# Designs tried in a protein design chat: VHH binders against EKC/KEOPS complex subunit cgi121 (cgi121). Part 22

Target 1, 174 residues: EKC/KEOPS complex subunit cgi121 (cgi121), of Schizosaccharomyces pombe (q9p7j3)
Amino acid sequence: MILPLFPETQVHVFVYENVSNCAAIHEQLISQNPIYDYAFLDAATILYKKQVYSAIIRALEDRRDEQMKTKTIHSEVILSLSPKTEISSAFRQFSMTKKSKNIVVVKIDSKLTEEEEFERLDKLVEGNRVEFSDEELQKLIDFKVLKKNYKLDPSTLENPLASILSSIALRGYS
Short names: E, the ipSAE of ESMFold2; O, the ipSAE of OpenDDE; V2, 0.75 times the mean of E and O plus 0.25 times the DockQ between their complexes.

## First folded at step 17 (VHH; framework vhh_7n9e_1)

Design r1 (from g2 with T105Y; at its last look DockQ between E and O 0.90; V2 from the best seeds 0.76)
Fold by ESMFold2, look of step 17:
Structure r1 (fold): chain B 174 residues (1-174), chain A 123 residues (1-123)
Amino acid sequence: as target 1 above (174 residues)
Amino acid sequence: DVQLVESGGGLVQAGGSLRLSCAASGFTFSDYWMYWGRQAPGKGREWVSGIDWSGGSTAYASSVKGRFTISRDNAKNTLYLQMNNLKPEDTALYYCATDSTPYYYRLSDYDYWGQGTQVTVSS
């Protein structure tokens, strides 16, 4: 897909459940294998499509403004999910780990159709693809993790979207 | 300033072992993934091994897997490389390295490298 404000940038987002090889993927990321150049997120941290899109938009805005803090657009998406500016905190909180079971995978600047990108990604991930939708994400979220990551009050847990999106948009302003 | 200081290199006979250390300062060591690289004379830098914040996840170049073990002690701000069954092909200047961005970039683009410690393996 193409976001309206970034018409030259193709983005694809995939969701996998019951992934059996997160440890192997993580090893490939440590090894800097360029075939794995995606943002691999732990689905336990993602409740909404808009959460992911807002992080992508923030990363693309920072790239446009030459204000990126990390070395790649995919690492910048991971940072952009966080309300904090510290890179290590963002990765600890949102990135896939070897113990993750469900993942959200983002590809930015894709030269491929969604189906072509899926064919490449499906060779790397041993799991079941599900739709990128709020319905599917809600089945995979860990609300304790979400509350901690965004410091949500118990009163906002019923509809936390605005709080989460504000945290993403306002990171770095204090 | 970030500083990385390697030690433990030397001359060793093929089949022998060495343990390298990398003393880190100027940053919160436990917030950084750490790496070892090496450079043989006249060649570019080669990635050797990497380790996550806790030491729970590691990776190795295929040429050293099974022979080298990366580890870290976050209480001492020190990274280690245990090198066993050394081969003449392992002869190189060994560097520790780190970067603020975990794992999403090219080997040569790390922000910080040590000065290196020489390992020489004789036939």
Scores: ipSAE 0.538, ipTM 0.804, lowest interface PAE 1.9, mean pLDDT 89
Fold by OpenDDE, look of step 17:
Structure r1 (fold): chain B 174 residues (1-174), chain A 123 residues (1-123)
Amino acid sequence: as target 1 above (174 residues)
Amino acid sequence: DVQLVESGGGLVQAGGSLRLSCAASGFTFSDYWMYWGRQAPGKGREWVSGIDWSGGSTAYASSVKGRFTISRDNAKNTLYLQMNNLKPEDTALYYCATDSTPYYYRLSDYDYWGQGTQVTVSS
């Protein structure tokens, strides 16, 4: 996928459910295995495609403007999901853990087609790929976690997208 | 200022054990993944082990897996490395390290390193 604002950057997003090896993936991330160069998100924290896209765009903008707070574009995506400025907080809020069961995987600067990237990632993730869509994401979301992450209240719960996007966009401005 | 101070190294015979400690200060210890690395004479620095925020997840280099155990005490701001069944090839200066970015894969670019503690394993 190509984003209009970043035509030179290819982005792929995948969703996996019923992942059995999140612990193993997490271990690989700790071990600094370069073949795991992705943003691994807990699907329980993601409700909308636009939420993911907004974070990706924010990260790419930060990179463009040389304002990244983290050392990799993928970590910046994770940070960009959070209304908080602390890296550790963002990761705790949104990144995959060893206890995760459903994940969203983001690849930035891919040199591969979506299908080729999937084939590569499929060797790393033991789960079922599902469509990257709001319909599938809403099946995997934990609303308690979502409410906590973005401090949603009853007035914003009817349409949380605006609040989420605002939180992403305004990170660091509060 | 961030400080990482390693201790616990020494001379041991092959098959022996050591427990390294890394005292951290100058940052919120629990907000960082921590790592051990080592550098043997004439060799580059290599990654040994890593641990996440709470210690719930750990990883090891293949050369030390099953023999070394990384742990942390966030209340004490201390990182540990229990080294069992030590081998001569484990002889190295051992460093603790941290980085602000989790998942970061370039060991050489980590934000902070300690001064190291020498581990020497005799045959």
Scores: ipSAE 0.888, ipTM 0.938, lowest interface PAE 0.5, mean pLDDT 95
ESMFold2 (binder alone), look of step 17: mean pLDDT 88; pTM 0.889

Design r2 (from g2 with Y103L T105Y R106T L107R S108L; at its last look DockQ between E and O 0.90; V2 from the best seeds 0.00; counts 0 for: pae E 2.1 > 2)
Fold by ESMFold2, look of step 17:
Structure r2 (fold): chain B 174 residues (1-174), chain A 123 residues (1-123)
Amino acid sequence: as target 1 above (174 residues)
Amino acid sequence: DVQLVESGGGLVQAGGSLRLSCAASGFTFSDYWMYWGRQAPGKGREWVSGIDWSGGSTAYASSVKGRFTISRDNAKNTLYLQMNNLKPEDTALYYCATDSTPLYYTRLDYDYWGQGTQVTVSS
């Protein structure tokens, strides 16, 4: 897909449930294997498509403005999900770990169609692809984790979207 | 400010063992993934091993897998490399390194790295 503000940038987002090999993927990331150059997110932390799109847009804006804090656009997406600026905190909270069960995978600057990118990714991830939709994400979220990650209080818990998106958009501006 | 200091290198006979240490200071050690690299005489730098911030996940170059073990002690801010069954081709300057960005493919372009400790394996 193409985001309106970044028409030259091809982005793909995939969701996998019941992933059995997150530990193996994690070891490949430690090995700096370029085949695994994606943002791997723990789906337990993602409730909305807009949450992911907002993080992607923030990362692309920071790249455009030469304000990235991390080494790759994919790592910048992970940072951009966080309301905080600390890289380690963002990764601890949002990145896939070896214990993750369900994941959201983002590829930015893809030179492949969605089907071609899926073909490559499907060789790396042992799990079941599901639609990238609010309906599917809602089934995979852990609300306790979401509340902790975004510091949601009782007044925002019923309808947290605006609070979450504001946290992503305003991070670092104090 | 940030400092990585390796130690434990030396001369050892083939088949022997060495344990390298890397003392870290000037940053919150437990927030960083850590790596070992090496550079043999007349060769480019080579990635050897990596470990996540808790020590729960590790990875190794195929040339050392099964012989080397990376570990860390976050209470002592120290990274280790246990090297067993050493071979002459393991002769190199060994350095520790770190980068604040996990999930980063850098071709060994880390933010911080030490000066290294020499390991020489005699046949």
Scores: ipSAE 0.522, ipTM 0.793, lowest interface PAE 2.1, mean pLDDT 89
Fold by OpenDDE, look of step 17:
Structure r2 (fold): chain B 174 residues (1-174), chain A 123 residues (1-123)
Amino acid sequence: as target 1 above (174 residues)
Amino acid sequence: DVQLVESGGGLVQAGGSLRLSCAASGFTFSDYWMYWGRQAPGKGREWVSGIDWSGGSTAYASSVKGRFTISRDNAKNTLYLQMNNLKPEDTALYYCATDSTPLYYTRLDYDYWGQGTQVTVSS
């Protein structure tokens, strides 16, 4: 897909459930295998499409403004999901781990169609692709993790999206 | 200032073992992935191994897989490389390294390197 604010940047987002090889994927990330050049997110930490898009946009804005805190756009996406400024904290909060079962995969600057990118990614991920939708994400979310990550309380839980988006947007402004 | 100090290198016979250590300071050790690299005489630097925050996940170059084991002790701010069944081709200066970004796909382009420790394996 193309984001209106970034018409020259193609973005793809995929959701996988019941992934059996997250440990293997994580190993490849540690090995710095370039074919795994994605942002692998733990789906347990993602509740809304807009949460993902907001992080992507924030990362792209940071890149545009030469204000990236990390070395890659995908790492910046992960960082952008977090209300915290620490890279390690953001990764621990939102990044896929070897214990993950459901994941959200983000590709920035893709030169491939969504279908072509899926075919490529499908060789790397052993799981079931599901629709990238709020409905599907809500099935995979761990609300305990979500509440912890964004410090949600009973008042903000009435509209968690607003709180999440504010956290993403205001990171680094405290 | 960030410091990485390698130790444990030496001369060993083929088939022998060594355990390298890398003492880290000047940063929060547990917040960084760590790596080992090496450079043999007349060759370029090559990637050897990597480890995540807690040591729960590791990766190895094909040339050392099954023989080397990377580990870390975050309480001691120390990275380790256990090298077993050493071969003459393992002779190199071994470096530990770290980077601010985990999802960085360019090997050997790390923010910080140690000075290295020499490993020599005789036939």
Scores: ipSAE 0.898, ipTM 0.949, lowest interface PAE 0.5, mean pLDDT 95
ESMFold2 (binder alone), look of step 17: mean pLDDT 87; pTM 0.874

Design r3 (at its last look DockQ between E and O 0.65; V2 from the best seeds 0.00; counts 0 for: pae E 10.3 > 2)
Fold by ESMFold2, look of step 17:
Structure r3 (fold): chain B 174 residues (1-174), chain A 124 residues (1-124)
Amino acid sequence: as target 1 above (174 residues)
Amino acid sequence: DVQLVESGGGLVQAGGSLRLSCAASGFTFSDYWMYWGRQAPGKGREWVSGIDWSGGSTAYASSVKGRFTISRDNAKNTLYLQMNNLKPEDTALYYCATDSTPYYYTRLSDYDYWGQGTQVTVSS
C-alpha cells in the first residue's frame, strides 16, 4: 500500500500463523543477511490493523522530521508500537522471539508489488499466511500481553482501540 | 557510560588456544546482540562472530568457523570467544562491539560501541 501523506513510500504488511522457524530467522539476521530486512513482530501483541498502521505512520513521521531513535525504519516501527520511549522495552515487548508462534511482518520502502514481496517473504518464513485483518488478528492476540504492554484498565479491555492509539500518538508527551 | 573491556589476549604458538572475555557495563547487556571483530595491522576491521541477546543464535566468519566459539553469560555481563587451533593469520587486535539498538541485528559499519581491544599474537 501507499500512504497518502507518504506517496513515495510503499508499505506491505503480512501475517503468518504457526511459524516453525523463528530461531532460523534469527540466525540469518545475525549472519548479516540483508534479505531479512523487515520488521518481525509477535502477533500476540497486535490486536488491530490500526495499531500497526499507526506505528508505521509514527515511524515515517519521525524519519521525515529527522527524529528517529533507531538505525532503520523497520526497527523504528517496533519502537513506535510502544507507549514508552525506552528502546529495549519496546523490542522486548513487541518483537518476534524464538518462542513466537504467529508473526506480523512489515516491509517499508518496498520496490515490489504486494504479491512479489510475498513471494520473497514466503521463501523465508515457514508458516501459513493469513489475511492482515482485525478478524484474523483477534484470533492471534494474547489479551494478557496486550493489557500489560499498554497498561489497559479492566473497564476498557473489551474495546481498547482508542486507548492504544492514544498511547502510540502521545509517546514522549506523557 | 557504555564500557566494553576485553581481556585474555596474549602470545601463543600456532595450534594453541586462548579464551577472550569482554566485560560490559553501562547498559542492559542481556538486551543486545554482541559481536567480536578483529583488526590486523594495516587492515580494516573484520567481523568475526556474533551472538544474540539470549545466546541462542550464533554466527561465524568462514575463516574461523569450527575453531572459534562465541558465548555469553548474561548474569555476569560478559561475552566470551573461545579460540582453538590458532593460526598465524589470526594475529590481530580483537574487539568486542555492540550497537545502540537493542534486540536488532545491524551491519558491521553501524556498530556504535567498541572496546579498546586485546592483542592476540600467534607465532609459527
Scores: ipSAE 0.006, ipTM 0.338, lowest interface PAE 10.3, mean pLDDT 85
Fold by OpenDDE, look of step 17:
Structure r3 (fold): chain B 174 residues (1-174), chain A 124 residues (1-124)
Amino acid sequence: as target 1 above (174 residues)
Amino acid sequence: DVQLVESGGGLVQAGGSLRLSCAASGFTFSDYWMYWGRQAPGKGREWVSGIDWSGGSTAYASSVKGRFTISRDNAKNTLYLQMNNLKPEDTALYYCATDSTPYYYTRLSDYDYWGQGTQVTVSS
């Protein structure tokens, strides 16, 4: 997938449910294995496609503007999901953990087609791929976590997308 | 200022054990993943082990897996490396390291902070 604002950057997003090897993946991330050069997100924290895309765009903008706070574009995506500026907070809020069961995987700067990237990632993730859609994400979300992450209240719960996108966009501008 | 101070190294016979410590200061220890690396004479730095925020997840190089154990005490701002069944090839200067960015591909040389190291020598 190509984003209109970043035509030279190919992006792929995958969703996996019932992942059995998140602990193993997490171990590889600790090992900083280059094969695992993705943004691994806990699907329990993701409600909308636009949430993911907004974070990706924010990360890409930061990279473009040489304003990244993290060392990699994928880590910047994770940071960009958070309304907080602290890297550790963002990772704790949104990144996959060894206890995760459902994940969203983001690849930035892919040189592969979506199918090729899937084949590569499928060797790393032991789970069921589902469609990257609001419908599927809604099945995997933990609303308690979502509310906590974005400080949603009853007035914003009716349409949380606007609040989420604002949080992403305005991070660091308070 | 960020400081990492390693200790616990020494001379041991093959098959022996050592426990390294790394005292951290100048940053919020619990907000960082921590790592051990080592550098043998005439060789480059080698990644040895890593640990996440709480110690719930750890990873090891294949060469030390099953023999070394990384742990941390966030209350004491201290990182540990228990080294058992030491081998001569484990002889190296052992470094404690941290990085502002957890996860994902970062070359060992790109870590933000390293200690001065503690020497481990294993005799045959």
Scores: ipSAE 0.853, ipTM 0.921, lowest interface PAE 0.5, mean pLDDT 94
ESMFold2 (binder alone), look of step 17: mean pLDDT 88; pTM 0.887

Design r4 (from g2 with Y103M; at its last look DockQ between E and O 0.88; V2 from the best seeds 0.76)
Fold by ESMFold2, look of step 17:
Structure r4 (fold): chain B 174 residues (1-174), chain A 123 residues (1-123)
Amino acid sequence: as target 1 above (174 residues)
Amino acid sequence: DVQLVESGGGLVQAGGSLRLSCAASGFTFSDYWMYWGRQAPGKGREWVSGIDWSGGSTAYASSVKGRFTISRDNAKNTLYLQMNNLKPEDTALYYCATDSTPMYTRLSDYDYWGQGTQVTVSS
């Protein structure tokens, strides 16, 4: 897709469940293999489509404004999910690990259609693609993790979206 | 001031072993992924191995997998590379490196580098 604020930037988001090779993907990321140039997120940390899109928008705004804190746009998406500015904390909380079972995968600056990008990604990920939708994400979330990551209290757990989006949008301003 | 200081290099015959150390200071060592790289004469820098902040995940270049073992001791702020069954092709300046961005950083873009320790493997 094209985000209205960034009309020359093509973005794709994929969700995989029951991924059997997260350890192998993690090793490839450690080894700097460029064909794995995606943001790999642990789906246990993602409840809403808007959560992901807000992080992408924040990362793109920081790139536009020369305010990026990390070395790539994909790593900046991972940082942008966090309410805090510390890079190591954001990665510990949101990035796919070798123990992850379900993942959300983001490609920014894609030169490919969604189907073409999926065909490339499907060769890398051993799992079942599901729709990128709030319905599917709600099946994969860990609410205990979500509560910790965004410091949600009982009142916000009923309607956490606004609190989460505010945390992403306002990181670094308060 | 960030410092990375390698030691343990030297001259060794093919088939031999060496253990390299990298002493780190000036940053919270346990918050950083650590890497070994090397540069042979007349060649560009080559990524050798990496290890996450706890030592729970590691990766190796195909040319050294099975022969080299990366490890870390966060209590001593020290990174290690155990090199076994050394070959003349392993001759290089070995350096440790790190970056504030885990996993997504290219070898050429790391924030911090050691000066390196020379490893020379004779046939």
Scores: ipSAE 0.551, ipTM 0.819, lowest interface PAE 1.8, mean pLDDT 89
Fold by OpenDDE, look of step 17:
Structure r4 (fold): chain B 174 residues (1-174), chain A 123 residues (1-123)
Amino acid sequence: as target 1 above (174 residues)
Amino acid sequence: DVQLVESGGGLVQAGGSLRLSCAASGFTFSDYWMYWGRQAPGKGREWVSGIDWSGGSTAYASSVKGRFTISRDNAKNTLYLQMNNLKPEDTALYYCATDSTPMYTRLSDYDYWGQGTQVTVSS
């Protein structure tokens, strides 16, 4: 996928449910295995496609402007999901853990087609790929976690997308 | 200022054990993943082990897996490396390190390193 504002940057997003090896993936992230150079997100924290894309765009903008707070574009995507500025907080809020069951995987700067990237990633993730859609994400979301992460209240729950996008866009401007 | 101070190194015979400690200060210890690296004479620095926030997840280089154990005490701001069944090839200066990015980064890009503690394993 190509984003209009970043036509030279290819982005792929995948969703996996019932992943059995999140612990193993997490271990690989600790070991800094380069073949795991993705943003692994806990699907329980993601409600909309636009939420993911907004974070990706924010990360790309930060990179463009040389204002990344983290060391990789993928880590910046994770940070960009959070309304908080603290890296550790963002990762604890949105990043895949060893206890995760469903994940969203983001690849930035891919040189592969979506199908080729999927084939590569499918060797790393032991789970069922589902469509990257609001419908599928809604099946995987934990609303308690979502409400906590973005401080949603009954008034904002009427349009949670707007609140989420505002939180992402305005991070660091409070 | 961030400080990482390693201790516990020494001379041991092959098959012996050592326990390294790294005392951390100047940052919120529990908000960072921690790592051990080492550098043998005439060789470059290599990654040894890593641990996440709470110690629930750990990873090891293939050369030390099954022999070394990384752990942390966040209440004491201390990182540990239990080294068992030591081999002469484990001889190196061992470093404690931290990085603000809790995922894949290059070893050379870690934010802070200690001064190291010498481990020498005799045959």
Scores: ipSAE 0.878, ipTM 0.932, lowest interface PAE 0.5, mean pLDDT 95
ESMFold2 (binder alone), look of step 17: mean pLDDT 83; pTM 0.838

Design r5 (from h4 with Y103W; at its last look DockQ between E and O 0.85; V2 from the best seeds 0.00; counts 0 for: pae E 2.6 > 2)
Fold by ESMFold2, look of step 17:
Structure r5 (fold): chain B 174 residues (1-174), chain A 123 residues (1-123)
Amino acid sequence: as target 1 above (174 residues)
Amino acid sequence: DVQLVESGGGLVQAGGSLRLSCAASGFTFSDYWMYWGRQAPGKGREWVSGIDYSGGSTAYASSVKGRFTISRDNAKNTLYLQMNNLKPEDTALYYCATDSTPWYTRLSDYDYWGQGTQVTVSS
């Protein structure tokens, strides 16, 4: 997908369920294997497509404005999901871990079509690809985790989108 | 000020063991992934091992896997590398390193490095 404000930036988002090798992927990320140059997110923390797109847009805006806090665009997406400025907290809360079971994978600055990128990614992830859609994300979310990550109270849990998007957009301003 | 101070290096015969330590100060140690790197004379820096915030996740370069064990003690702000079955090709200056961006930052771009401790493995 092409984002209107970033027309030359190709972005792909993939969702995998029942991933059996998150521990192995995590080891490759720690070992800095360049083939794994993606943002790997724990799907238990993602309820909406707009949540992911808002974090991508915030990361791209910060890159454009030379205001990134982390060393890569993919790590910046992980930070941008967080309502807080602390990098370690964002990674603890949103990144894939060795214990993750379902993941959302983001590629920014792709030189490949979605299907070509999928072909590469599918060799790395042992799991079942599902559609990047609110319907599929809803099946994978952990609402207890979502509530904690965004400080949602019971009154906002029926439609938490506005609160989540506000948290992403306002990080660092208040 | 961030400080990383390595110790425990020395001369050891091939097949021997050493335990390296890295004392950390000036930052919240338990909020950082920690890494060991090494540099042989006249060569580039090589990533050796990494460990997460709690010590629950670790990774190793293929050349040291099964022989080296990374660990940490967050109460003492100390990172460790247990090095067993040492080989002459393990001879290098060993340093601990970290960065505020976990694992996405290439080793050469880390913000914080120790001065290193020399490990020399004789045949």
Scores: ipSAE 0.463, ipTM 0.779, lowest interface PAE 2.6, mean pLDDT 90
Fold by OpenDDE, look of step 17:
Structure r5 (fold): chain B 174 residues (1-174), chain A 123 residues (1-123)
Amino acid sequence: as target 1 above (174 residues)
Amino acid sequence: DVQLVESGGGLVQAGGSLRLSCAASGFTFSDYWMYWGRQAPGKGREWVSGIDYSGGSTAYASSVKGRFTISRDNAKNTLYLQMNNLKPEDTALYYCATDSTPWYTRLSDYDYWGQGTQVTVSS
């Protein structure tokens, strides 16, 4: 996938449900294994495709503007999901953990086709790939977590997307 | 200022055990992943182990798996490395380190390192 504002940057997003080896993946991330160079998100925290895209775009903009707060584009994607500026908070809020069961995987700067990237990632993730769609994401979301992460209230729950996107866009502008 | 101070090193015989400690200060300890590295004489610094925020997840280099155990006490701002069944090839200066970015792949780019504690394992 190519984003209009970043035509030279290829992005792939995958969704996996019923992942059995999140603990193993997390261990590899701690060990900083380069073959796991992805943004691994907990699907319980993701409600919309646009939420993911917004975070990706924010991260890419930060990189473009040389204002990344983290050291990698994938970590910046995770940070960009959060309304908070603290890296640890963002990771606690949105990143995959050893206890995760469903995940969203983002690859930035891919040199592979989507199919090739999938084949590569499929060797790392033991789960069922599902479509990257709002419909599928809505099946995996934990609304309690979502409400907490973005401080959603009854008034904003009528249009949670707008609130989420605003939070992502305005991070650091409080 | 960020400080990492290692202790617990020493001379031990092969098969022996040591427990290293790293006292952290100058930052919110629980908000950072922590790591151990080591550097043997004439060799470059190598990654040994890592631990996430809470200690619920850990990882080890293949050379130390099953023998070393990383842990942390966030209340004490202290990182630990239990080293069992030590081997002569484990002889090195051991460092604790931290980085603001989880999953970062370059050891040399960690934000902070301690001064190290010497571990010597005799045959």
Scores: ipSAE 0.892, ipTM 0.939, lowest interface PAE 0.5, mean pLDDT 95
ESMFold2 (binder alone), look of step 17: mean pLDDT 83; pTM 0.837

